# Designs tried in a protein design chat: VHH binders against p53848r504to814. Part 40

Target 1, 311 residues: p53848r504to814
Amino acid sequence: TYIMAIFNATPDSFSDGGEHFADIESQLNDIIKLCKDALYLHESVIIDVGGCSTRPNSIQASEEEEIRRSIPLIKAIRESTELPQDKVILSIDTYRSNVAKEAIKVGVDIINDISGGLFDSNMFAVIAENPEICYILSHTRGDISTMNRLAHYENFALGDSIQQEFVHNTDIQQLDDLKDKTVLIRNVGQEIGERYIKAIDNGVKRWQILIDPGLGFAKTWKQNLQIIRHIPILKNYSFTMNSNNSQVYVNLRNMPVLLGPSRKKFIGHITKDVDAKQRDFATGAVVASCIGFGSDMVRVHDVKNCSKSIK
Short names: E, the ipSAE of ESMFold2; O, the ipSAE of ESMFold2 at other seeds; V2, 0.75 times the mean of E and O plus 0.25 times the DockQ between their complexes.

## First folded at step 22 (VHH; framework vhh_7sr4_2)

Design s23 (at its last fold request DockQ between E and O 0.92; V2 from the best seeds 0.68)
Fold by ESMFold2, fold request of step 23:
Parts: structure tokens; sequence; C-alpha cells
Structure s23 (fold): chain B 311 residues (1-311), chain A 119 residues (1-119)
């Protein structure tokens, strides 16, 4: 299983007018420490740099500010001689195609897009033009300000356009028996599949894509638990849908899966907001559960603490 | 609008032969791969045979050596010659235009024709 470590490029000293270089050097030192700590226990590490918060209801930095926060840092990481560049993989957490383009120019490896292309219609074209770039296609609904109100999965958003569903390695009769219990993960799979079709139609290659069911994006904390338990369903999911005068079959089987269980609000609900040591233990247990249910990559804040639970 | 019309189904004795035809219209037939699929009640449609625009063919394991797919681009028609028929070949047979993408497929189906193999 791969570890993706979160690095938020905030607070932004650009608003104070002149501390950009000092902030970058300090942030680079933090990343070097993070990488060294991770590489003590792992063969490689993925660093996910974010210059704009994607948490529900957060205030969105401008595109120019996101670039100022993230692109020079990515460049500095790639230019550093203190890092084993063959073991450090860089990801940028952005839903903006122009930010992705700038990040690619300075050596990013992964575009982590929580919107799965919903927020920027040019994103897939950028990924398609760069076949060496890995793209994380994530599930959400609505936008940053509305997604919390869209966590209703009792009905299928794609409705009657979905004609058949398959969960490979599960008898079709067993799927029928489980339908009421699995509506959530099947909704997620269908909506990811729709985004996947659009990515491929824009020239993105299947080998570029890693899927993410989007824990905490248009999901309640209980829904996050359901998704984690049902990752085997998503990893074996396929379906057919009507599209104009044709039928489309989408097969998500064997797509790599990312989970980001280390969400502050989610962990807080599970732990009842107890002391920091108990919260650290609970975070590690959730991460271990993600791995046990088949996540190929986990996105975490505290690599050292989570690595202890993984090992 | 893509339109596919199957014909040639019917009742046949085990060991017998049938030839299915699929008349295509509404698209440039010579540019597309075509296929035959079959379905029994309660089961998914299974590949029987496909043929590329260039004439290359592939067959399902259960029909190799017994069935032959062919196409006539001047008549916009794809054929399935079915020899040595067995009771397990009983199904509704569907003609399809199939586009293969990366990890997803687009199907345009005909209405189907019944093939029944029984003593």
Amino acid sequence: as target 1 above (311 residues)
Amino acid sequence: EVKLVESGGGLVQPGGSLRLSCAASGFTFSSYAMGWYRQTPGKQRDLVADITSGGSTKYGDSVKGRFTISRDNTKNTVYLQMNSLKPEDTAVYYCARVETKEGYWIFYWGQGTQVTVSS
C-alpha cells in the first residue's frame, strides 16, 4: 500500500507582501523532514501539496494565489539535492487546470483533483496532453459550498439510465440481496464511471487514472465508514447505462483506489474528541482498516503515527 | 440513427445449421467493428463472435470451429453461420455495433432473433 502525505501550503505570506522566499525555504525544510521520516520506514513517499483548501465550506484562494503558494514549492522540492528524487513522488491537490499545467511544468507527478473534472472543464485536456502524469479522479457532488447538502444516496443520481450492475467475484443473486445495504458505494461507482467516460473521451488514458471515492466530500461520517467497508465492491464494480441511442458498459475493476480517511471532522466523530494520543490511535486504526479492505493508497497527515499502525 | 435488423433465427434440430443476417443502416458500415452476442433468460449477453472493419475475427470459446462470422460491406450486412448446433446454443442472438474504448464499451443493439435447438 502507498502513503500519500498531506502538506498544506498555508498560511499564505503573500497577502503580507514580501515573505515568499522565506516561506518557501521553511516549507521545503518541513517537507525534507517529512520525507526523511517517511523514507525511514518506506521505500518511497508521495507528497501531496495543496495551495487552496478543498474542505467543505472553505474560502477558495484565487487561482493566482494558489499558483503562488504551490508552484514555487514544488519547483524547490524537485531541485533539492537533500532529497532522493527517485523515491519522492510529488502530487498537487488542485481542481484548476491552469494550476495543473504550471505544476506539470515544474515537475509534479500527480494531479489530485477532488472534483474529478467537475470544477474545471479543461482539466481532462491538460491530463491527456501529458500522458506521464497520474490523475486522481475523485468523487464529489456540487461544489465546495454546496456538497455537504448533497449527501443523500438513498436514490441513484443517474436514475433509470443505469440498466445493469455487476460486482465481479460476487454471485448476481448475492448482489440483489445486498442492494439496499450498498446503495451508497454503487452511487459513487456510477458517478465515478460517468466522470471516467468523460476523461477517456477527452484523451486521458486508463493507466493515468487512480480513483478516489471522496471520503468527506458530500458524505457524512457514517457514510465514510460505509465506503471504507465497501471498497471491495468498488474495486470489482461495473455497470451499463443508456446514452442516447446506445448502451455503454463501464468496467472499474482493477482500478487503483485512494482513500483519505485522515479527516479531522471524521476522526473527531469517531473519537468523541478525546485526548490527542487516543485520537492518534483511532486514526491509525482507521487507516489500517482502509488497507485491510483493499485501498491501494492512503492519504494521511501523520505518516509516523499511521506507519506504526500499518506495520 | 444506427439501426440493426437481425433475421434468420428459428427452430433447428441438434447438429443442424442456421445462418443469421444483420442488416445495418444509419452509419458508415465499413468503418465499424460488428459482433454477434447471445442471451438466455436471466443471464448477461455473451460474445459469440466479432469482426473488425478489416475482417479480423474472434470467437467465444464455446462456438470456435462451429460458427463463422463474416461481413459484406457492399450490402451493409454481417452474417453468422452456425453449424453443428447444440441445445446449449439456444438463445436470443443480437447483432451489435461495438466501439471499444479504454475500460468502457459502446454498444448499439439490434432487436434480437430467437434461435432454438431441440429435438
Scores: ipSAE 0.591, ipTM 0.807, lowest interface PAE 0.9, mean pLDDT 83
Fold by ESMFold2 at other seeds, look of step 22:
Structure s23 (fold): chain B 311 residues (1-311), chain A 119 residues (1-119)
Amino acid sequence: as target 1 above (311 residues)
Amino acid sequence: EVKLVESGGGLVQPGGSLRLSCAASGFTFSSYAMGWYRQTPGKQRDLVADITSGGSTKYGDSVKGRFTISRDNTKNTVYLQMNSLKPEDTAVYYCARVETKEGYWIFYWGQGTQVTVSS
């Protein structure tokens, strides 16, 4: 399992940054410390740099400001002689294709796009032109300002195929019961698959793509828990879409999966306690659960405590 | 647009033979993979056989050695020769144009032809 450490290079952080013009050295020192702590416990670490908040309802930095915040930092990380460059994987958290393009120029390895290409129709072209780049195709609905209102998932048939090996020796009533209980993860899987089709049609290769069900994006806290429990279904998911004279079959089986449980909103609902130390422990337990259900990568805020829970 | 018309279905006794034909129109036939699929009531369509634009073939496990797919690009037609028929071969048989992508497939279906294998 890979650990992806969140690093926010945004002004809406009250403790994670510094003065924007002169804070690259401070940010780099924080990242060096983070990487060394993670590499004490892991063979590699992924650093996910964000220059624009993706929290629901947050004010979005301009593209130019996002570039100014993130690109020089990524360059500084790649140029550092204090880091084992073969063990440090860089990701940029952006939904903007021009930011992704600039990050690729300075040596990023992963484009982490919470929108799955929904917010910028040029994103897939950028990924396709760069076959060495990994792309995280994440699920959300609407946009940053509207997604909180779109967490209603209809109970209807989606043309799914639950793999029969997975549910062998199940009579027809038990299959119907499973379909009722899995409506959420199957809707997420189909919507990811629709974006996947567009990525492939634009020349992105299947081996470039990791999928992310998007914990906290257009989902309630209870829905986040359902998604975590149902990761095995997503990892074995396929479905059809029918039109008048044609049918499209999509097979997402065996695609790598990322989960980002460290969005504190749903952790707060689980614990309801104020003590920061107990919230850190609860976060670690949720991360361990994500790994236990089959997540290939987990995205966390507190690498040190979560790493010890994993190892 | 894409049009696929199956023919040659019917009632046949076990051990018998049938030859299905699929006449294609509305596209450049020689550029596309074609296939035969079958469906019994209450089940999904299963691959019977497919044939690439270059002539390479693939068969479902239950029909290997008994069925042969072929194509005639001058007549825009794909065929399924079905020998040694068994009652479990009873189904509606569908002709398909198939596009294969990385991890997804596009099917265009005909209307189907019934094959019934019964004493």
Scores: ipSAE 0.619, ipTM 0.828, lowest interface PAE 0.7, mean pLDDT 82
ESMFold2, look of step 22: ipSAE 0.576; ipTM 0.779
ESMFold2 (binder alone), look of step 22: mean pLDDT 88; pTM 0.879
ESMFold2, fold request of step 23: ipSAE 0.577, 0.524; ipTM 0.786, 0.750
ESMFold2 (binder alone), fold request of step 23: mean pLDDT 88, 88, 88; pTM 0.878, 0.879, 0.877
ESMFold2 at other seeds, fold request of step 23: ipSAE 0.582, 0.609, 0.511; ipTM 0.805, 0.814, 0.755

Design s24 (at its last look DockQ between E and O 0.54; V2 from the best seeds 0.00; counts 0 for: pae O 2.9 > 2)
Fold by ESMFold2 at other seeds, look of step 22:
Structure s24 (fold): chain B 311 residues (1-311), chain A 119 residues (1-119)
Amino acid sequence: as target 1 above (311 residues)
Amino acid sequence: EVKLVESGGGLVQPGGSLRLSCAASGFTFSSYAMGWYRQTPGKQRDLVADITSGGSTKYGDSVKGRFTISRDNTKNTVYLQMNSLKPEDTAVYYCARFETREGYWIFYWGQGTQVTVSS
C-alpha cells in the first residue's frame, strides 16, 4: 500500500487566516523533513501538493494564484539535492487543466483531480497528451459550493441506462441480495465508469488511471463509512449500460484505488473531537481499516504517525 | 445507422445442424469485427464466436469444434454454421458489431433469432 502525504500551500490549511505564504525554501525544508520521516519506514513516498483548497464551500484561489503557490514548490522539490529523487513521487492536487499542464512541465508524476474531470473539460486532453502521467479520477457531484447537498444516491445513478451489473465472483442472484446494502458504492462506481468512458474516449490510457470514490465529496459521514467497508465491491465492479444506439460494457475491476480519510468530518463523529490534529491520531486507525478493506493508496496529513500504525 | 438482421433460426433435433446469417448495413462492414452471441432468459449474452476484420476467429469453449463463424465482405454478411447441436444450445442468437477500448466495449446488436434444440 502507498502513502500519499498531503502538503497544503493554501491559506485554509492548518491556519485560521492569511493569504500570505511562507518562503519556498521553508516549505521545501518541511517537505524534506516529511520525506525523511516517511522514508525511515517506507521505500518511497508520494507528496501531494495543493495550491487551492478543495474543501466544500471553501474560497477558491484563482488559477494564477494556484500556479504561483504550487508550481515553484514542485520545481524546487524536483531540483533538490537533499531528496532521493528516485524515492519521491510528486502529485499535484488540482482540478484545473492549465495547472496540471504547468505541473507536468516541472516534473510532477501524478495529477490528483478530485472532480474526475467534472470541473474542467480540458483535463482529459492534458492527461492523454502526457502518457507517463498518472491521473487520479475521483468521484464528486456538482461543484465545490453544492457538492455536499448532492448526497442522495439511488439504485441507478445513470437511470434506466444501466442494464446489468457485476461484482467479481458474484452471480446475478447474489448481487440482487446485496443491492439494498450497496446502493452507494455501486452508484459511485457507475458515475466513475461514465467519467472513465470519457477519459478513454479522449485518449487517456487505462494504465494512467487510479480511481478514488471521493470520501467527503458529496457524501454524508455515514456514507463515508459505507464506502470504506465496500471498497472490495468497487475493486471488482463492472456494468453494462445503453449509450445512444449501442450497449457499453465498462470494466473497473482491478483498478488501483485511493482513499483519503484524513481529517474528514466523519472522523470527528467517531472521536467526538473537532481539533484537526486530534483527528490525525484517529485517522491512523481508519487508515489501517482502509488498507484492510483493500485500498492501494491512502492520503494522509500525518505520515509519521499513520506510518507507525501501519508498520 | 448500424443495422444487423439475423436469419436462419428455428427448431432442430439434437445432433442436427443450422446455419445463421446476419446481413449488415449502415457502416463499412469490412473494417469491423463481428460476432455471434447467445442469451437464455435471465442470463447475460455470452460469446459464441467472433471474427476480426482480417478473418481471425475466436470461439466460446462450449462450441469449439461444432460451430464455425465466417464472413463475406462482398455481401456484408456474417455466418454461423452450427453442427452437432445440443439442447444446451437453445437460446436467442444475436449478431453483433463490436469495438474494444481499454476497459470498455461497445456493442451494436441485431434483433436476435431463436434457435431451439429439442425433439
Scores: ipSAE 0.285, ipTM 0.626, lowest interface PAE 2.9, mean pLDDT 82
Fold by ESMFold2, look of step 22:
Structure s24 (fold): chain B 311 residues (1-311), chain A 119 residues (1-119)
Amino acid sequence: as target 1 above (311 residues)
Amino acid sequence: EVKLVESGGGLVQPGGSLRLSCAASGFTFSSYAMGWYRQTPGKQRDLVADITSGGSTKYGDSVKGRFTISRDNTKNTVYLQMNSLKPEDTAVYYCARFETREGYWIFYWGQGTQVTVSS
């Protein structure tokens, strides 16, 4: 299982303990410490740099500001002689294609896009032009300001066009005791599948894509728990749909999966904590559950403590 | 918009012949593989024959040696010559354009033409 360590290059965060901008040297020193903590228990680490908050309802930095915050830092990390560059994988947390393009120029390995291309129609073209770049295709609905109002998952996500759904080779409709309990994860899979089709049609290769069901993006806290429990379904999901005079089959089986449970609001509901720092202690137990249900990558704030909790 | 229009179906006695045609429009016909599928009530559509853009053909086991698929790229038309017809060949025959891509496939279908083989 890979660990993705969050580095917030923006003033807004779940932590209220004085996170603010610092110069590149200070940020690089913090990243060196994060890498040391992660590499204590892991053979490699992914550092996920974000210059614009993607939390629901957060104020969005301008594209130029996001570039200014994140690109020089990525460059500094890649140029550092104090990091084992063969063990450090760089990701940028952005939904903007121009930010992704600039990050690629300075040596990023992964584009982590919480919108799955929904927020920027040029994103897939940028990924397709760069075949060695890994792309995280994540699920949300609406936009940053509206997504929390769109967490209703009671029917097929793509309407009456869905014809058949499978877990492995078994038609879900023949699994009567499962289908009503799995509406959420199947809707997420269908919507990811729609974005997957668009990515492939734009030239993105399947081997570039890792999927993320988007914990906390257009989901309630109870829905986050359902998603974690039902990761095996998503990892084995495929479906057919009809559209006018066409039929489409989408196969998501064996796609690598990322989960990011760290410091999400649903941890507070479980533990009755509202303080993001207090949520870090509970997050370790949730991370272990994500791994137990089959997540291939987990995204965390507190790498040292979450790594210990997996034991 | 992709449009596929089948014709040439009808009633024929066992041992007889029919020629199906599929007129295609709305796309660059010569760039795509085409096929014929058939469906009986309550069953899924089965491959009868397909033909690549380059002219390579593939047939279902039950029709090999009796059916021939061909295409005319100047007329945007794919054909199915059906000889030595048997009662089990009775079905609705559909023309298809199909693509296979990484982790997904897409079919475009015509509305179908009925073929009935009986005395």
Scores: ipSAE 0.408, ipTM 0.725, lowest interface PAE 1.6, mean pLDDT 82
ESMFold2 (binder alone), look of step 22: mean pLDDT 87; pTM 0.870

Design s25 (at its last look DockQ between E and O 0.79; V2 from the best seeds 0.53)
Fold by ESMFold2, look of step 22:
Structure s25 (fold): chain B 311 residues (1-311), chain A 119 residues (1-119)
Amino acid sequence: as target 1 above (311 residues)
Amino acid sequence: EVKLVESGGGLVQPGGSLRLSCAASGFTFSSYAMGWYRQTPGKQRDLVADITSGGSTKYGDSVKGRFTISRDNTKNTVYLQMNSLKPEDTAVYYCARVETRHGYWIFYWGQGTQVTVSS
C-alpha cells in the first residue's frame, strides 16, 4: 500500500512575495524531514502538494496565486540534493489544467484532481499529452461551493442511461439483495466510469489513471463510512449503458484506488466522544480499515503516526 | 447506420452443427472487429468468438476447439461455424461490431438468432 502525505502550501503567516524564497526554504526543510521519516519505514513516499484549498465551501485561490504557491516548491523539491529523487514521488493537488501544465514542466509525477476533470475541460488533454504522468480521477459533484448540497444519491443505482451493473466478486443475486445498502458506492462507480470514458476518449491511457471515490466531496461523514466499507464493490464494478445507437460496457475492475480518510471534519465526527489517546488510535484504525478493505493508496496528514498504526 | 442481420439459427440435436451468418451494412466492414456473443435467459451476454479486422481470433473457453469464427470482406459477412453442439450452447446468438478501448467497449448489436440444442 502507498502512503500519500498531504503538504499544504497555503499561507498561514503574514509573509508575502518578497520573502518567497525564505518561505520555500522552510517548506522544503519540512518536506525533507517528512520524506526522511517516511523513507525510514517505507520504500518510497508520495508528497501531495496543494496550493489551493479543496475543502467544501472554502475560498479558492486564484490560478496565479496557486501557481505562485506550489510550482516553485515542486521545483525546489526536485532540485534538492538532500532527497533520494528515485524514492520521492511528487503529486500536485489541483483541478486546473494550467497549474498541471506548470507542475509537469518542473517535474511532478502525479496530477491529483479532486474534480475528475469536471472543473476544467482541458485537464484530460494535458494528461494525454504527457503519457508519463499519473492522474488521480476523483469523484465529486457540482463545485467547491455547492458539492455538500449534492450528497443525495438516487434510491436506485441505475441512472437514465445505465442498463446493467456487475460486481465481479459477488453473486449477481447478492447484488440485487444489497441494492439499497450500496446505492452510494454504485452511483459513485457509475459517475467515475462516465468520467473515465471521457478521459480515454481524450487520449488519456488507462495505465495513467488511479480512481478516488472522493471521501468528503459531495458526501456526508456517514456516507464516507459506507464508501470505505464498500471499496471491494468499487474495485470489482462494471456496467453497461446506452449511448446514441450503441451500447457501452465499462470495466473498472483492478483499477488502483486512493482513499483520503483523514479529513478534519470527518475525523472530528468519528472521534467526538473519545479521549486524546483513543482519538489517535481511532484515526489510525480508520486508515487501517481503508487498507483492509482494499485501498491501494491512502492520503494522510500524519505519515509517522499512521505508519505506526499500519505496522 | 450500422445494421447487422443474423441468420442460420435453429433447432439441432446434440453433436450436430450449425453455421451462423451475419450480414453487415452501413459501415466499412473490413475496418472493424466483429464478434459473436450469446445470452441465456436471465444472464448477461458472453463472448463466443471475435475476429479483428486483421483476422486474429479469440474464443470463449467453453467453445474453443468446437466453434470457428471467420469473415468474408467481399460479402460484408461474419460467420460462426458451430460443431459438436451441446445443450449448454442453447442461447440467443448476437452478432456485434466491437470497438475496443482501454477499459471500455462499444458494441453495435444485431437482433439475435436463436440456437436450441435438444433432442
Scores: ipSAE 0.477, ipTM 0.767, lowest interface PAE 1.4, mean pLDDT 82
Fold by ESMFold2 at other seeds, look of step 22:
Structure s25 (fold): chain B 311 residues (1-311), chain A 119 residues (1-119)
Amino acid sequence: as target 1 above (311 residues)
Amino acid sequence: EVKLVESGGGLVQPGGSLRLSCAASGFTFSSYAMGWYRQTPGKQRDLVADITSGGSTKYGDSVKGRFTISRDNTKNTVYLQMNSLKPEDTAVYYCARVETRHGYWIFYWGQGTQVTVSS
């Protein structure tokens, strides 16, 4: 299982009276320490740099501000002589195609897009033009300001746009018996599949894509738990849908899956106001359960504590 | 508009033969893979045979050695020669244009032709 460490590029250069270059140096030092700690325990580390918050209802930095926060930092990381560059994989957390474009120019390896292409119609073209780039196709609904209101997942009968569904290694009777319990993960799989089709039609290759069910994006905290439990369904999901005079079959089986359980509000509901020691342990337990249910990559804030839970 | 019209179905005794035809229009026929699929009531459509634009063929296990798919690019037609028919071959047979993508497939179906194998 791979570890993706979150690094939020915090904008404090003007308020601190420091120069922009000095802020980059401080951030780089933090990343060097993070990488050294992670590489003590792992063969490699993925650093996910974010210059714009993607939390629901957060205030969005402008595109130019996002570039200012993230691109010079990525360049500095790649130019550092204090990092084993063959073991450090860089990801940028962005939904903007122009930001992705700039990040690619300075040596990023992964574009982590929480919108799955929904927020910027040019994103897939950028990924397709760069076949060496890995793209994380994540599930959400609406946009940053509306997604909290879109966490209602409807029951549906087979036969709307979706003709049939399959979960590998289950027979059709077992799937029928569980349909009321799996509405959420099946809806997520279908919506990911629709975006997957658009990515492929725009020239993105299947081997570039890693899927993310999007914990906390258009989901309640209870729904996040359902998704984690049902990762085996997503990893084995396929379906057909009718489209005009044609039928489309989509197979998500064997796609790598990312889970990002390190959202403090989500974990806070699980701990139910227990003491601080139990909160730290619960965070690690959630990460371990993500791995146990089959996540191929986990996105975390605290690499040291989460690595202990992984062992 | 992709249009596929099957013909040649009917009632036949066990051990008999039928030849299905699928007339294609609305696209450059020679550039696409074509296939025959069959469906019994309440079940999925199953692959019977397919043929690539380059002429390579594949068959379902239950029909190997008995059925032959072929295409005539000058007539925009794909054929299924069905020999040694069994009652288990009874189904609606569908012609399809099949497009393969990376991890998803697009099927364009004909209306189907009934094949019934009964004494």
Scores: ipSAE 0.411, ipTM 0.739, lowest interface PAE 2.0, mean pLDDT 82
ESMFold2 (binder alone), look of step 22: mean pLDDT 89; pTM 0.889

Design s26 (at its last look DockQ between E and O 0.77; V2 from the best seeds 0.63)
Fold by ESMFold2, look of step 22:
Structure s26 (fold): chain B 311 residues (1-311), chain A 119 residues (1-119)
Amino acid sequence: as target 1 above (311 residues)
Amino acid sequence: EVKLVESGGGLVQPGGSLRLSCAASGSIFSSYAMGWYRQTPGKQRDLVADITSGGSTKYGDSVKGRFTISRDNTKNTVYLQMNSLKPEDTAVYYCARVETREGYWIFYWGQGTQVTVSS
């Protein structure tokens, strides 16, 4: 399982420890320490740099500000002689195709897009033009300001277009005792599948794509727990849908999966928001559960403590 | 508009033979892979046989050695020769044009023809 460490290049955030970074040199030194700590326990580390908050209802930095915060830092990391460059994988957390394009120019490896291409219609073209780039296709609904109001998964967003669904090549309708209990993860799988089709049609290769069910994006805290438990269903999910004068079969089986449970709102509900150390412990337990249910990559704030939980 | 018209289905005794035909519309038939699929009530459609534009064939395990798919590009027609038929072969047989992508497939279906193997 890969560890993706979160690094927020934003000036201020309570979910990110709330520290302000004065300059690139200071941020680079923090990254170097984070990488050394992670590489003590792992063969490699992924650093996910974010210059624009995407938390529900947050205020987004302009594209120009996001570039200013993130691109020079990525360049500095890639130019550093203090890091084993073959063991440090760089990801940029952005939904903007122009930011992704600039990050690619300075040596990023992964575009982590919480919108799965929904927020920027040019994103898939950027990924397709750069075959070496890994793309994380994440599930959400609506936009950052509206997604909290779209967490109702009782009716499938794709409606009557869905004709048949499968888990392990088993027709899901023949498993009636699972049907109502798995509506959420099947909705997520179908909507990811639709975005996956768009990515492939735009020239993105299947081997570039890692899928993310989007914990905390258009989901309630209880829904986040359901998604974690039902990762095996998502990893083995396929379905058919009608499209124009044809039928489309899409197969998500064996796609790599990322989960990002760390410091999300739902962990506070579990711990009753009493003690910072208790919240750190609960995060570690949730990360271990993500691994146990088959997540291929986990995105965390506290790499050192979460790494101990999975070893 | 892709139009596929199947014919040749019917009732046959165990051990018998049938030949299914599928006439495809359009002037570019020779460029596409074609296939035969079958479905029993309540089950998914299963591959019976497919044939690439270049003539390469693939068969489902239960029909290998008994069924043969072929195509005639001058007539825009795909055939399924079905020999040594068994009651288990009873199904609706569908002709399909199949377009393969990375991790998803697009099927253009005919209306289907019933094959029944019974005494």
Scores: ipSAE 0.576, ipTM 0.781, lowest interface PAE 0.8, mean pLDDT 82
Fold by ESMFold2 at other seeds, look of step 22:
Structure s26 (fold): chain B 311 residues (1-311), chain A 119 residues (1-119)
Amino acid sequence: as target 1 above (311 residues)
Amino acid sequence: EVKLVESGGGLVQPGGSLRLSCAASGSIFSSYAMGWYRQTPGKQRDLVADITSGGSTKYGDSVKGRFTISRDNTKNTVYLQMNSLKPEDTAVYYCARVETREGYWIFYWGQGTQVTVSS
């Protein structure tokens, strides 16, 4: 299982008297330490750099600000002689195709797009033009300002176009009775599948894609727990749907899966404890559960503490 | 715009033979894989046989050696010769054009033709 470490590229407010170089140097030192700590325990580490908040209801930085915050840092990481570059994998957390394009120029390996191409219609073309780039296709609904109001899931997320569903190599007994309990993960799978089709149609290769059910994006905290428990369903999911005068079969089986359970608010609801030691333990337990249910990658804030749970 | 019309189905006794035809329109027929599928009520459609644009064939295990798929690109037609028919072969048979992508497939179906094998 891979660890993806979150790094928010949010320098202090810039002033004419301030130096942007100093901010980057401090951020780079933090990343070097994080990487060295992770590589002491693991064969590789993935660093996910974000220059624009994707939290629900957050104020979105402009494209220019996002580039300014993230691209120089990615370049500095890739040019550092203090890091074993063959063991450090760089990801950029962006839903903007122009930001992705700039990040690719400076050596990023992964485009982590929480919108799955929903927010920028040019994203898939950028990924397709760069076949060595890994793309994380994540599920959400609406946009950053509306997604929290779109957490109502019903059977057949694509309406009456769904014809058949399959859960392969998973012995979920009494599937008819289970359909009410799995409506969320199956709807997520259907919506991911539709966006997957659009990615492939735009030339993205299947082997470039990881899928992410999008914990905390258009989901309540209780729904996040359902998703974690039902990852085996998503990993074995396929379905058919009608599309005009044709039928489409989509097979998501064995696609690599990313889960990002590291949200303080989410963890706080499940533990109801505020003690720092209790929160660290609860975070580790949630990460271990994600791995136990089959996630191939987990996205976390506290790599050192979470590494103990993975090992 | 793709239209597939099956013919040749009917009632036949066990051990008998039938030849299904599928006339295709609205496509560059010679460029696409074609296939025959069958479905019984309450079950998913199962592959019977397919044939690539280059003429390579594949068969379902239950029909191998008894059924033969062929194509005539000058007539835009795909055939299924069914020999040594068994009651288990009773189904609606569908002609399909299949567009293969990475991890998903688009099926253009005909209307289906009934094949019934009974004494």
Scores: ipSAE 0.590, ipTM 0.791, lowest interface PAE 0.8, mean pLDDT 81
ESMFold2 (binder alone), look of step 22: mean pLDDT 82; pTM 0.824

